# VH-VL binders against COMM domain-containing protein 3 (commd3), part 21

Target 1, 195 residues: COMM domain-containing protein 3 (commd3), of Dictyostelium discoideum (Social amoeba) (q54qk4)
Amino acid sequence: MNLSEDVLKGIETLSDEKLINDSVFKHIIDTCFLVILKKKTESDLFDNKAVSSVDTIALKQTFSAFIVFILESMKINYDQSSISDLLEEHKLSSSRIDFISNYFKEYRVAIRKHLSVTNFHFPHIIDVNWRLDLFMKSNAVEKLNTPVYLINLTTEQEENVKGKVQFAATLDQLQDLVFKLRDAQKQIERSSIKS
Short names: E, the ipSAE of ESMFold2; O, the ipSAE of OpenDDE; V2, 0.75 times the mean of E and O plus 0.25 times the DockQ between their complexes.

## First folded at step 15 (VH-VL; framework fv_olinvacimab)

Design C02 (from B06 with heavy chain Y103T, light chain S29D; at its last look DockQ between E and O 0.18; V2 from the best seeds 0.00; counts 0 for: pae O 3.6 > 2, placed apart)
Fold by OpenDDE, look of step 15:
Structure C02 (fold): chain C 195 residues (1-195), chain A 118 residues (1-118), chain B 107 residues (1-107)
Amino acid sequence: as target 1 above (195 residues)
Amino acid sequence: QMQLVQSGAEVKKPGASVKLSCKASGYTFTTYYMHWVRQAPGQRLEWMGEINPSKGRTNYNEKFKSRVTITVDKSASTAYMELSSLRSEDTAVYYCARWSFDTAFDIWGQGTLVTVSS
Amino acid sequence: NFMLTQPPSVSVSPGKTARITCRGDNIGDKNVHWYQQRPGQAPVLVMYYDSDRPSGIPERFSGSNSGNTATLTISGVEAGDEADYYCQVWDKSSRYVFGTGTKVTVL
């Protein structure tokens, strides 16, 4: 499976039991599958107290990465062994691999059916607005005020169907994002030339 | 032809152990999970456990977890199921069955009768 | 624990239609597989993922799944269809769950 480095990194993040404890892990996996099946929304990812201990951006990145992983796995009809091998390669524990495998067992066909009928295309970004803001993370022990950029993306799924995506990012994170987007663009251009 | 061939009938005493074998042929052994399912006389099918032959990873029914061990010999394309501390209630026909995401339990062994009696 | 309940028996005349139900909470959200077991034989997959037929299974066999009930339908029942039928699902908590089984008798 040809997954991007970012997706693979996201998968690896799921192997970090210190960063992603078992409760958070299960919640992420559950939410990913249910979001794909249109039973939940991305916002539901934050509907768990356990995730409060995880950096929001990291959580979202991991979530998105795993969504891509699921969709790509289903698109190419990856078998159970291949899924397991990939996860093992990225250092997930046997327990966590088993957990993920169980979800595939339960939802694989449903996801494939959805994929056959619906184009899981990310909405097109048609506008970007941003502002500098102060993000206050209140942890029980430390209040950290870090300047962050509040990013508002205007998206278009279909003609006249607009959506909004909002997230916070540090300057470094934003720069990283821009870099990744440019890289992705280059890769797409290269692939288009070869086809 | 794809098939699973199981070992012969067993008669055991209570407290003993039994180890059954299931030899696969006609397909790539490591590409399908191998399961064990039993059926007591007049009863429904009961799942016991599974193994990924490629990795050796197992999952068990909690009911049997303390007494059941599933293993494989990849070189022989054979799966094994050992059940210890046998009881009269363990008297049943034991089946091996291959499984995948796409095929469910599409191939079954012929079954092995295990009789536990004093 | 997730449970699947089937009627213990279904009687049908030759040429008629037999319907075997499998009930479970929100079973419609799950994939249901069906197995035929003739007396003294191993189970045989006859339906998988609600409505897909394995190769070699006659078109007389069909499946549906919605709400709390999955149904295996056998049209034009033949004497050879006399068997026990089991539904089966995957459940994240209970893993592989089989139904209580239905004995189909051809009268």
Scores: ipSAE 0.380, ipTM 0.726, lowest interface PAE 1.4, mean pLDDT 89
Fold by ESMFold2, look of step 17:
Structure C02 (fold): chain C 195 residues (1-195), chain A 118 residues (1-118), chain B 107 residues (1-107)
Amino acid sequence: as target 1 above (195 residues)
Amino acid sequence: QMQLVQSGAEVKKPGASVKLSCKASGYTFTTYYMHWVRQAPGQRLEWMGEINPSKGRTNYNEKFKSRVTITVDKSASTAYMELSSLRSEDTAVYYCARWSFDTAFDIWGQGTLVTVSS
Amino acid sequence: NFMLTQPPSVSVSPGKTARITCRGDNIGDKNVHWYQQRPGQAPVLVMYYDSDRPSGIPERFSGSNSGNTATLTISGVEAGDEADYYCQVWDKSSRYVFGTGTKVTVL
């Protein structure tokens, strides 16, 4: 697992039972998991009388660190022993480790599904414009007229959300681009027929 | 490829102890908690306890806590369960099973029949 | 003490749909897992987290969980589906709880 020093410090704060009593600890863990699921908000972190005994900056740092921990553990597919061992290495008690494990048993798959639903949509190319131009240098004595194609791609990510991509290419560069696109298409077709 | 292979059937007298083994292969043994679950003839499955195979920390069903001991040999990728002070009602098939946060009890051993009779 | 109750048996004709219920107080707030056990064999996971199907389990197996009842549904039942089926949850007080089991008979 690759966690920054700030994240590890924030996690280890959960081991300080004088600063973070059990009531506060349980509230922090509950809020971390439910905020990721969009069932609570960050403001719910402060909606607990016992939390008033904890410095607000330390509370936010610990909360943020534990959210990062939850998400990173899912990214690298840590399971119960790996999570338990890391928390024990950072001095959490067995009862606090078990409490955290209970939340993973309850919410880990729900969180993974929630994150999968928030997929990114890539823009699609919907139009191509081009024109031929020349490449000129400011040196008037020696001019190099090079055929250059100015390419404009119009993209659409969602209905009525358009983007533009502009670039210039010489004839040789354009031919190379076309060759590479056809080669990529051939590779996709070859892979799909292996089904 | 992932497999849990258990030790063979046992016949014991009341008051004796039994120690069963469960050898894991095909996955990283120390990443997942190992569990023991028993099933008396014609009865439902009953959870007995769990172990973190990396650090050896255990958690037991209160019903068995005074009589059950779960241990691990990490170098052999093997978990053990010992049940002491056997009674006739301990006659059952004993399973080891891996728990994953993602897929619950997704791998089970073949089961070990323990018969307690005089 | 959290309890899971299942009907002792369900009989279904080949090609029809078997519905196996698992009842528990507010079980809809829990994640339900299902195991198939053929005679003399170890349990096999057939559904987890209410409705997720393990690889190798046919699409005709499905699950739902709401209120006080979770249900494993097997459509197009085949002779090979004849087995005992157990639901299971994890509970913070009772820990790993298995249902009473349902024998599915294909007539």
Scores: ipSAE 0.740, ipTM 0.891, lowest interface PAE 1.2, mean pLDDT 86
ESMFold2, look of step 15: ipSAE 0.735; ipTM 0.889
ESMFold2 (binder alone), look of step 15: mean pLDDT 95; pTM 0.963
ESMFold2 (binder alone), look of step 17: mean pLDDT 95; pTM 0.963
OpenDDE, look of step 17: ipSAE 0.072; ipTM 0.660
ESMFold2, fold request of step 18: ipSAE 0.708, 0.736, 0.708; ipTM 0.876, 0.885, 0.875
ESMFold2 (binder alone), fold request of step 18: mean pLDDT 95, 95, 95; pTM 0.961, 0.962, 0.962
OpenDDE, fold request of step 18: ipSAE 0.020, 0.215, 0.027; ipTM 0.610, 0.701, 0.609
ESMFold2, look of step 19: ipSAE 0.727; ipTM 0.886
ESMFold2 (binder alone), look of step 19: mean pLDDT 95; pTM 0.963
OpenDDE, look of step 19: ipSAE 0.161; ipTM 0.685
ESMFold2, look of step 20: ipSAE 0.726; ipTM 0.883
ESMFold2 (binder alone), look of step 20: mean pLDDT 95; pTM 0.962
OpenDDE, look of step 20: ipSAE 0.022; ipTM 0.635

Design C03 (from B06 with heavy chain R57Y Y103T, light chain K92R; at its last look DockQ between E and O 0.19; V2 from the best seeds 0.00; counts 0 for: pae O 3.2 > 2, placed apart)
Fold by OpenDDE, look of step 15:
Structure C03 (fold): chain C 195 residues (1-195), chain A 118 residues (1-118), chain B 107 residues (1-107)
Amino acid sequence: as target 1 above (195 residues)
Amino acid sequence: QMQLVQSGAEVKKPGASVKLSCKASGYTFTTYYMHWVRQAPGQRLEWMGEINPSKGYTNYNEKFKSRVTITVDKSASTAYMELSSLRSEDTAVYYCARWSFDTAFDIWGQGTLVTVSS
Amino acid sequence: NFMLTQPPSVSVSPGKTARITCRGDNIGSKNVHWYQQRPGQAPVLVMYYDSDRPSGIPERFSGSNSGNTATLTISGVEAGDEADYYCQVWDRSSRYVFGTGTKVTVL
C-alpha cells in the first residue's frame, strides 16, 4: 500500500507507548473508526481527558494519518495479514495490532459500503489567513505566554460548500507544517509523472 | 481442493491434557485466521479461540483462556489446540475453521471427538 | 455478553418456505453469518454478511438483517435442507458469538 511518509509517521506515533498511552491509543482508534462511519466527529477526539497529555497538533496528525490508513486499507481491500504486517513494520505492539484488527473485524464491511457510495475526500484548502497572537497557558503552577500563530483555513468540500478550520501553531510548528506540505506536493508531482 | 483435516478422536481422563491438530491444504495457510470451535453433544457451537498463522497472535474465549493454547506450524500448514485440565464437560466435538474478513468461517475441519471420562 | 437467540425448531413441508430468525440487540448493525449443520457433519457456511451466498449454495437460500432480527430464508425446502442452522456475529466484547441453533425439520 502506497501511503505517504506523513501517514506512516502518524502510524508509527501510535506505537509510542510513552507518548500515546493505552487509554489514549484506544480512544484514538475508536474515534477514527466512528468518525469514518459518521457516528462521531473529530471534536470527539478531545472528549477524553487522557488526551490532554498529548500535544494537540500531534494528536490531530496522528488521528488524520490513521483515518487515511483505514480508508486506504479498505479501498484496496487489504486483508488481515497485510494490515498486521504494515502495523508491525511500524513497530506497533502485538496487543495494539490485535486491538486495531478487532475494529477492522467489526467495521470493515460497513466502511467499504460507505466508501462505495461516498467519496471520503478531505476538503480542499482554498484560502489561508493567519495572525500573530499571544497565547497564555495558565495552570495552577505556571503561567506561560507564548506567541502563536492563529491559522484560519478556508476549505471547500463541494461546489459552494465552504468550511473553516482554525488552529494555533508556534512558529516551529508552522514551519514544520509548511515543510510537510511542500514534501507532499513533491510526492504528488512525482506520482503524476509516473502515471 | 481447500480443506482442513483434523487429528483423530481422543479419550482422556479428567485432569489430563489433549492436543489436537488441524492440517490445512489447498490454500495459503498464513492468509487466514485459524479458529477452534467446539460443540458438546446436543449443544450449540462454542468459539474457543483464534490465531493469526502469519504472526502468531492469538485471542481466546475468556472461558477457556486459562486452559487453552493455540499454536501453528507454518512449515507444516498445521494448527494446534491444546486444552489442559480436562473435565467431563469438555467432552465435545472440536472443529478447526479458517476465517477471514471477507469469508467468515468458510472452511471447517471434519471435527475431532474428545471424550473425557473417568 | 452479547447473545443470539434462535427458535429451537422450525418445521416445514417440502416445497414450502422456511424462515429462521436470529435475534440480538441491534443485530442489524452487525454482520450476520449462517451455518448449516447436518447430523454428524461439520458446519457449512450458507450465508455470510447478511445476504451473500457462498459458491455452491442454491439461490433458494437468502438472508436479511435489520433491527434486532436477522433471518435466513429457505424457499422450496427440500429434504436435504433438514439440519441445524446457526447464526453467528462478531462482537467487540464477546468476539465470535453463535446463536442457540435452530433445528429445521422437513415434514
Scores: ipSAE 0.210, ipTM 0.691, lowest interface PAE 3.2, mean pLDDT 89
Fold by ESMFold2, look of step 15:
Structure C03 (fold): chain C 195 residues (1-195), chain A 118 residues (1-118), chain B 107 residues (1-107)
Amino acid sequence: as target 1 above (195 residues)
Amino acid sequence: QMQLVQSGAEVKKPGASVKLSCKASGYTFTTYYMHWVRQAPGQRLEWMGEINPSKGYTNYNEKFKSRVTITVDKSASTAYMELSSLRSEDTAVYYCARWSFDTAFDIWGQGTLVTVSS
Amino acid sequence: NFMLTQPPSVSVSPGKTARITCRGDNIGSKNVHWYQQRPGQAPVLVMYYDSDRPSGIPERFSGSNSGNTATLTISGVEAGDEADYYCQVWDRSSRYVFGTGTKVTVL
C-alpha cells in the first residue's frame, strides 16, 4: 500500500487512547465511512460533544488520513488480514482493529458500488424504431416468405453523442432477445459492479 | 482455481484429540482470514473460529474456546484445527472456509468427517 | 444473540418458483449471504450481500432483503436445485450466524 507519512501519522493517532478515547474513536470511524457514502459531511465530525476536547487540526488530520486509508485499501483490494496487519503495525489495539473490520464488513460493498457508479457510465437507449420486412428466400427446402423485423436502436452516452445499433430478426429471435434483455435489466437493478 | 483441500476422515474415542488440516491453493493464503465451521448430522452450520493466517491471531466461538486451537503454517499455505477432549456430540463434518469482505464465505473445503464413538 | 429462522422445507414443482425466507430482527439492516448444500457436499455460495450472484450461479437465482425478512428466489426450478439452503449474516455481537436451513424438494 502507498501511504504518505502524514497519512500513516494520522492513522497512528487513532492508537493514542489518551488523546482519542473510545467514544471519539467510534465517531471518527463512523463519520469516515458515511462521508465516503455521501450520507454525512465533514461538519458532522465536529457536531459531536465528545470531540470538543480534541485539537481541531489533529482531528482533521486523523479523519482525512483514515478516509485515504479506506479508499486505498479498496483500490489495492486488501482484505481482512492485510488491513488488520497494517493497523497493528501502527499500534492500534485488537479491539479498535475489530471495530474497524466490522465497518468494512458492513460498508465495503456499498462503498465499492458507490465508487463504481460514479466512475463508470454506459450509453443508454433513447429511441427504438422497427419495421416488418418480408424477405423471400428461394430454394428447394426453405420457406419462400419469412417475416423479418428490422430493429434500430438510437443510443446516447453524452448530450449530442449519439449512436445507432441496427439488426434484423425473426419473431422467434425477437422473443429470445426480449427475454435476454429483461434478464439483463434485472441484473443491472440488483448487481454490483466489481473490478 | 481457488481451492481448500482438507485431511481425511477420522474416528476417535471420547477424550481424545483430533487435528484437522486445510491446504489452500490458487490465492494468496495470508490476505484472508481462515475459518472453521462444523455441521453435526442433520443440524445447521456452526461457526467455530477464525485465524489471521499472516500473524496467527485467532477469535473463537465461546462454545468451543476451551477446547479448540486454530493454527497455520504459512510456508505450506495450510490451516489446522485441533479439538481436544472429544465427546460423542462432536461427531460432525468439519469445514474450513475463507472469508472475504467482498464475497463472504466464497471458498469451502470438502469437509472432514470426525466420528467420536466409544 | 442474533437468530436467523428459516422454514424447514419448501416443496416446488419443476419450472415453478421457490421462495426461501430467512427471518431475523431487523435483518434488512444486515448483509445476507446464501449457501446451497447438496446431500453429502460442502456448502456453495449462491448469493451474497442480499442480491449479488457469484460467477457460475444461474440468473434464475435472485435475492432480496428488507424489514425482518430476506428471501432467496429460484425461478424455473430444476431437479438439480434440490438441496438444503442456509442464510447467513455477520453480526457485531454474535459474529457469523447461520440460519436454521430449508430443504428444497422438487416434486
Scores: ipSAE 0.481, ipTM 0.786, lowest interface PAE 2.7, mean pLDDT 85
ESMFold2 (binder alone), look of step 15: mean pLDDT 95; pTM 0.963

Design C04 (from B06 with heavy chain E50W R57K Y103T; at its last look DockQ between E and O 0.02; V2 from the best seeds 0.00; counts 0 for: pae E 10.1 > 2, placed apart)
Fold by ESMFold2, look of step 15:
Structure C04 (fold): chain C 195 residues (1-195), chain A 118 residues (1-118), chain B 107 residues (1-107)
Amino acid sequence: as target 1 above (195 residues)
Amino acid sequence: QMQLVQSGAEVKKPGASVKLSCKASGYTFTTYYMHWVRQAPGQRLEWMGWINPSKGKTNYNEKFKSRVTITVDKSASTAYMELSSLRSEDTAVYYCARWSFDTAFDIWGQGTLVTVSS
Amino acid sequence: NFMLTQPPSVSVSPGKTARITCRGDNIGSKNVHWYQQRPGQAPVLVMYYDSDRPSGIPERFSGSNSGNTATLTISGVEAGDEADYYCQVWDKSSRYVFGTGTKVTVL
């Protein structure tokens, strides 16, 4: 899991009971989960009288950090023991860890469903096969030979509904495809949450 | 199809070590923690530890932590569990199991019987 | 140390309902998972997070969890349901805790 130093500090702020009393804590956790599900917005975080006791910058940093934590935990299938250990490492009390764990239990299915809808509508690649074809001739025939990769992607569009994508590419074309896919991946990462 | 296939049965003498393997197929090995769980004859299941296959971090049940080592070979999609200083009480079936945050222990290996006798 | 206790056995007639209990102190605050183990076989997940069924588990399996008791309920019991059943929770101090197991016998 790649959590930035800012995210880890924002999570640890939830342990500071002088800054974040129990009422504020519960409101932050509730709002984080509901914002991910598009049932609340960031402005709902500030629509609670209890949060007036918290510095606005600290509140926003903690809120954003915990949203990133939720999304990263869901993305990696982070073990429940590891989630609890990480929160304990950052000084959260057992009662606060238990509260957070109950929210994960209650909302995990809904969040995963929501994330699936917002990511891709295309078939998922489940297998890749390839071979290199070479066409070489004797020294008497001075033609240019170019290695060609025959690539087979096995995809899954629905449960047990499989498809195939087959194409041929030179090494240069493959490299261009890989760079374009990585650029698209980076663009998606920048437009959603930072990891 | 998702599967965990374990190494074959072992017979050991007290004081020896055993190293069991668990090969995963049909899913991305590095995105799920691998656990080891044992079951002595007539007894309940007993958790031994887990490993994060991508980072190598482990967590062990205190009962076993001085004697157990869990490792992975990422290129072979295989987890290993080594138990040293074997005692007769270590006679059990040893399972590997995948933990999914969504569905708990949703995939189990077939189990490996380890018999420790003099 | 967190403990899960199950009755050692439950006998039930075919077509009737088996109720397998799992007792733990305030277990209702925890996520309870259930595994079926036939003789000589590995455990199979049959219920998770108290009441959710894995794909392939029939609707006659259901679960509940409140107070100090979680229950796996099998309605319309069939001969193929004869097995040992284990509950399981995660606990902060005891980690991955399994119940004592219940042998379901179909008579």
Scores: ipSAE 0.006, ipTM 0.543, lowest interface PAE 10.1, mean pLDDT 80
Fold by OpenDDE, look of step 15:
Order: C-alpha cells, then structure tokens, then sequence
Structure C04 (fold): chain C 195 residues (1-195), chain A 118 residues (1-118), chain B 107 residues (1-107)
C-alpha cells in the first residue's frame, strides 16, 4: 500500500498508549468508521470526554490519517493479514490491531457499498489562513521545538456548509503540502475529464 | 522541433461546414490531448473541445457540442475539427493546442482564420 | 459559470514592472496559467501552475496566486513584451476558462 508519510505517521501515533489511551483509541477508531459511513461527523470526534486529554491538532491529524488509511485499504481491497502487518510495522499493539481488524471485518461490506456510490464528496478547501507560532507538541511524533506554521483551512461540503481544518506544519511540510495539493488537483481534473 | 501546423484559411457561407486540420510533429502524438480553441476578432480565447488521440475520447464545450466534431488520424499525427451549421458569429481564428495535466497548453498551432459571410 | 476578469489594459514604461491581475472567486485554490499573445500571433505559454516558468521564458516573468487574484509580473519590461495576456484555469463546471485578456502597452 502506497500511503503517504504523513498518513503513516498518523497511524503510528495510534501506537502511543501514553498519548492515545485505550478509551481515546477506541473512540477514534469507532468514529472514523462511522464518519466514513456517514453515520457521524468529524465534530463527533470531540463529543467524548476522553479526548479532552489529547491535543486537538494531534487528534485531528490522527483522525484524518486513519480515515485515509481505511479508505485506501478498502480501495485496494487489502486483506486482513495485510492490514495487520502494516499496523504491526507501525508498532501498534496486538490488542489494538485486533480491535481495528474487527472493525474492518464488521464494516467492510458497508464501506464498500458506500464507496461504490458516486456521491462521496470530500469538502473543498475554499480558504487558507496561517500564522507563525512557536508550537510545542507533547506527542512523540510532533515534538517540535522550532517555529511552526499554524494552518487553518476553511472547507465547504455543501453550499453554505463550512468547516475548518487546523494543523501545524513546518516550512518543509508546507512545501510538501503544496505539491500534494497540486497533484491532487490534477487527479481531480483527470477524473473529471475521463468521466 | 515540436510544432503544430494547421490548414489554411477558409471562407464559408452560412449553414455550411468547415473541417480544419492540425498536424503534429516533433513529439509523440498520442501522448498529449489535442484541444481546439477559437478567438473571434477582438475577443478572448474560447475553448471548444479536446480529443485524446490515443483513445479517441472527446469532450466538447456545451456551447458547440451539437455542431462540433473532433477526430484524429493517428497514422498521420493529425487532428481535425469540423464545425457545422456555420454562422457569422463563428468567424474567428481557430487554434489547435496540445495539452497535458503537467504542461497546460504549451504548444499552439499558428491558427486558421475561418470567415463566415453571406 | 466561473469567470476570470482582467484589466483591459496596462501601460508600462521600458525597464519598469508590469503587473497583470486575474480575478476570480477563490482563484487561489485553482491552478492559473498565463499566455502571451503578440499581435497576429498564436498564444504562447509564459506561466503555468501559478508560478512555474516554461523553458525559454525569461526570469523577469513571475507569477503568484492567492485569494481571489492571480498576478503575472513582468519586471524590466521590454518592447517585445507588448502583447495581450490571458489567464486560464480549469473549472469543474465551466471546464477550460480564459480571462478577458489584458493588453500590455510599452510606452
């Protein structure tokens, strides 16, 4: 599976039992699957008191990463063993791997059905705001003692339905993001032209 | 040298059809989309449609969809654009241009003037 | 329908800087390409993907895109830069959209 480094890092964050305790872990996984199935929204991620102990940005990044992981896994029809191997490679415990595997087993058919529907649209980024800040994250993956950019993306799912995505990024990460966004746009254009 | 060479100027009556040609050279013809773009006198560029020379798939501007046909002859590395039911408003310079997702419209033909007059 | 609006004309003295704007709703989220068209000639790509310069285009040409405005900047303007300039984007609904064009006159 060709997952981006950012996605893989997000997955690895799920292995951090200090940052993401079992309660938070279960909530994240559950919410991710249900969001994909349009049973919940991203805002529901914050409805659990357990997540209050986790940095909001880290939580959102981990959430987004795992969403991509699920979708990509389903897209290429990854088998359970391959999913487990990938998660093991990224240092998740056996118990957490089993938990995730069970969710895939349970929701695999539903997700496949949902993905087959042409109406699955991601929100469009319609605005971006950023500021330079000295940002120190406590999690192992994002411990930065260097100035970072706080990025706020304004998204639009439907007309007049706006959302916000916030994350921190170094200058290098931002450059990478810009490249990826350009590529993504090309892919969208390709898909639109071919349709 | 990569280039697109278009057919010569055309004079047509209203209601007639015109078929223009665009011959590609200096690059792999099937690797790039071929687009047609026109420009009326003193007006901005207007996209008409494209063809994928490899697959023969086309996409047209809705404005012209009922009147325009884009085709290719791969063996001749040539694209064609036929516009039917010509009107005076169709008087313009017509350009072919190669296009890719990575390079935009990086090579243009020299243009073909089509004059529609009674 | 997505529309791109450009000033009809920009006048600049030789050696000075010309700025050509292209306005569109949230154009900063789109990839903007620029074309130069000299009188009686076909368009020539001079900038693609906001700020990438094609081979053969001088460094004095630069591009930017943010918010609702993309800008093509020509520093050290020369007589040969006198032309019409068109911005262009791809739009989901309108497909390939060209701007209204800007005539750059070198005084």
Amino acid sequence: as target 1 above (195 residues)
Amino acid sequence: QMQLVQSGAEVKKPGASVKLSCKASGYTFTTYYMHWVRQAPGQRLEWMGWINPSKGKTNYNEKFKSRVTITVDKSASTAYMELSSLRSEDTAVYYCARWSFDTAFDIWGQGTLVTVSS
Amino acid sequence: NFMLTQPPSVSVSPGKTARITCRGDNIGSKNVHWYQQRPGQAPVLVMYYDSDRPSGIPERFSGSNSGNTATLTISGVEAGDEADYYCQVWDKSSRYVFGTGTKVTVL
Scores: ipSAE 0.019, ipTM 0.549, lowest interface PAE 7.3, mean pLDDT 87
ESMFold2 (binder alone), look of step 15: mean pLDDT 95; pTM 0.959

Design C05 (from B01 with light chain S31H; at its last look DockQ between E and O 0.31; V2 from the best seeds 0.00; counts 0 for: pae O 4.1 > 2)
Fold by OpenDDE, look of step 15:
Structure C05 (fold): chain C 195 residues (1-195), chain A 118 residues (1-118), chain B 107 residues (1-107)
Amino acid sequence: as target 1 above (195 residues)
Amino acid sequence: QMQLVQSGAEVKKPGASVKLSCKASGYTFTTYYMHWVRQAPGQRLEWMGEINPSKGRTNYNEKFKSRVTITVDKSASTAYMELSSLRSEDTAVYYCARWSFDTAFDIWGQGTLVTVSS
Amino acid sequence: NFMLTQPPSVSVSPGKTARITCRGDNIGSKHVHWYQQRPGQAPVLVMYYDSDRPSGIPERFSGSNSGNTATLTISGVEAGDEADYYCQVWDKSSRYVFGTGTKVTVL
């Protein structure tokens, strides 16, 4: 399966038990499958106290990566062994592989059915607005004021169906995002030439 | 023809162990999970455990986890189930069955009767 | 523990329709598989993922699943349909769960 480096990196993030503890891991996996099945929304990803310990951007990236992984796996009808092998290759523990595999066991057919009748496309970004803001993270012990960029993305799913995505990012995070987007663009261009 | 062929009937004493075999043929052994399911006389089917033959990864019913071991010999396309510390309640027909994401338990062995008696 | 409950027995006359129910909490959100077991034989898959028929299974067999009840329907029942029928699901906590089984008797 031809997954982007970013998707693979997101999968690998799921292997990091220090960054993503077991509770957060299970929540991410559960949420991903249920979002695909339209039973939950992305916002539900943050409906768990355990995720507060994880960087928001990292969490979203991991979430998105795993969504892509699920959808691509189902699109090409990846078999159980292939899924397991891929996850193992990316250093997930046996326990976590088993957990993910179980969700595939439960939802595989449902997801494929959904894919057959609907297109799971991310909304197109049609506009970007940003402002510099101060983000105050209040922890019981430390108040950290870090300048952050508030990013507002205007998205379009269908003609005249606009949405908004808002997130905060540090300058470094934003630069990383831009880099990844440019990389993605290059990959798309390469793929278009080969087709 | 795709089939699972199990070892013959066993008679054991309480406290003993039994190891059953299930030989697969007619399909790629490593592409399907192998499961063991038992059925006591007049009772419903009871799942015992599974193994991914490709990786050797296993999952067990908690009820049996301490007493059951499922293994495979890929070269022989054969799965094994060992049950230790046998009790009279373990008297049952034991089935192996292949499983996939797409087909559920679509192929079953013929079953092996294990009788535990004093 | 997730549980599947089936009626212990269903009696039906030849040519009539038998309906075997499988009840579980929110079972409609799960995929249900069905197995036929004739006396002295191994189980045979007769329905998978609620309503899909394996190759070789007659069209007389159909399945549905919604709410708290899955149903295996056998139309035009024949003597050969006399068997035990088991529903089965996968559950996150209980893993592979089989129903209590239903004995279908053809009168």
Scores: ipSAE 0.021, ipTM 0.626, lowest interface PAE 4.1, mean pLDDT 88
Fold by ESMFold2, look of step 15:
Structure C05 (fold): chain C 195 residues (1-195), chain A 118 residues (1-118), chain B 107 residues (1-107)
Amino acid sequence: as target 1 above (195 residues)
Amino acid sequence: QMQLVQSGAEVKKPGASVKLSCKASGYTFTTYYMHWVRQAPGQRLEWMGEINPSKGRTNYNEKFKSRVTITVDKSASTAYMELSSLRSEDTAVYYCARWSFDTAFDIWGQGTLVTVSS
Amino acid sequence: NFMLTQPPSVSVSPGKTARITCRGDNIGSKHVHWYQQRPGQAPVLVMYYDSDRPSGIPERFSGSNSGNTATLTISGVEAGDEADYYCQVWDKSSRYVFGTGTKVTVL
């Protein structure tokens, strides 16, 4: 599985039991799986008093990273050993790995069915906007500003069916994304010259 | 084709131990948890334990926890189950089975009869 | 401990429908898997996640799960369907739980 360093860092945040206690952990996992199934939204992540003590930037980054993890594991058809091994490599405890495994046992098939239907008509991006937010509330004094960009992609899957893809990224994460997209574009152009 | 092939039947006396093998082929052995399930004559299937074949972490049914040991040899794509302090009540067919998040116990070995008698 | 109970036997005439029930407390909140075991053979998966059918299993096999009862339904029963059938769930406390089994007899 090829996950960016930032995504892996976001997943590894789930191992910090001082920052993310078990109640918060369970809420994050539940919300990630149900958002993929369109049974919850990102705002449900923040509608829980348990998360109010968690740094908002870390919470958003971990949430986004774990969604990517779920989707990538589905794409490459990882099963229990592969998923458990990756999570253990990133410091998650056996109890947290088992909790995540339980969610895959419960929701894996539902997500696969959902992905099969949505892959029939891929949403396309029709608009992009963004804003810069600063989050200054944490348990420790912030020595350096931590700007986070909120990216909003407006999509259209079918006529009169609009959607939004929203994610948070630091400037470094955005620069890495742009670099990888440009590299992928160059490789596609080179492949067309192969013959 | 995906397949689990088990070792042959065993006859044991009470107090002995038995070690059964289960060789996997046709899929990546270290991707899926491997399980052992037994069936006494005329009885239901009974789960005994599981192993992550990549890291060797095991979980056992508490009924058997003191007497069962599940191991793997990754290079041979083979799982093992050892049951010690055998009793006549341990007479059963023992199956290995693969669990998948997608399809539950989708691959079973052919079973190994273990007979414990005086 | 989470328990699954099945009727010991079901008799059905060829061409008719067999319904094999699996009862458990709030089993509808879990996902039920079904295995067919012919005499002297290993179990074979015939239904998973309540109602999904593995490749190679005829469409005559279907499943449902709600409340306290899951049901495996075999329509157009044939002599080759005569076997023992086991339901199974995963439960966080009891782990992998199998039902008591149902012998389907075709007569």
Scores: ipSAE 0.627, ipTM 0.847, lowest interface PAE 1.5, mean pLDDT 85
ESMFold2 (binder alone), look of step 15: mean pLDDT 95; pTM 0.962

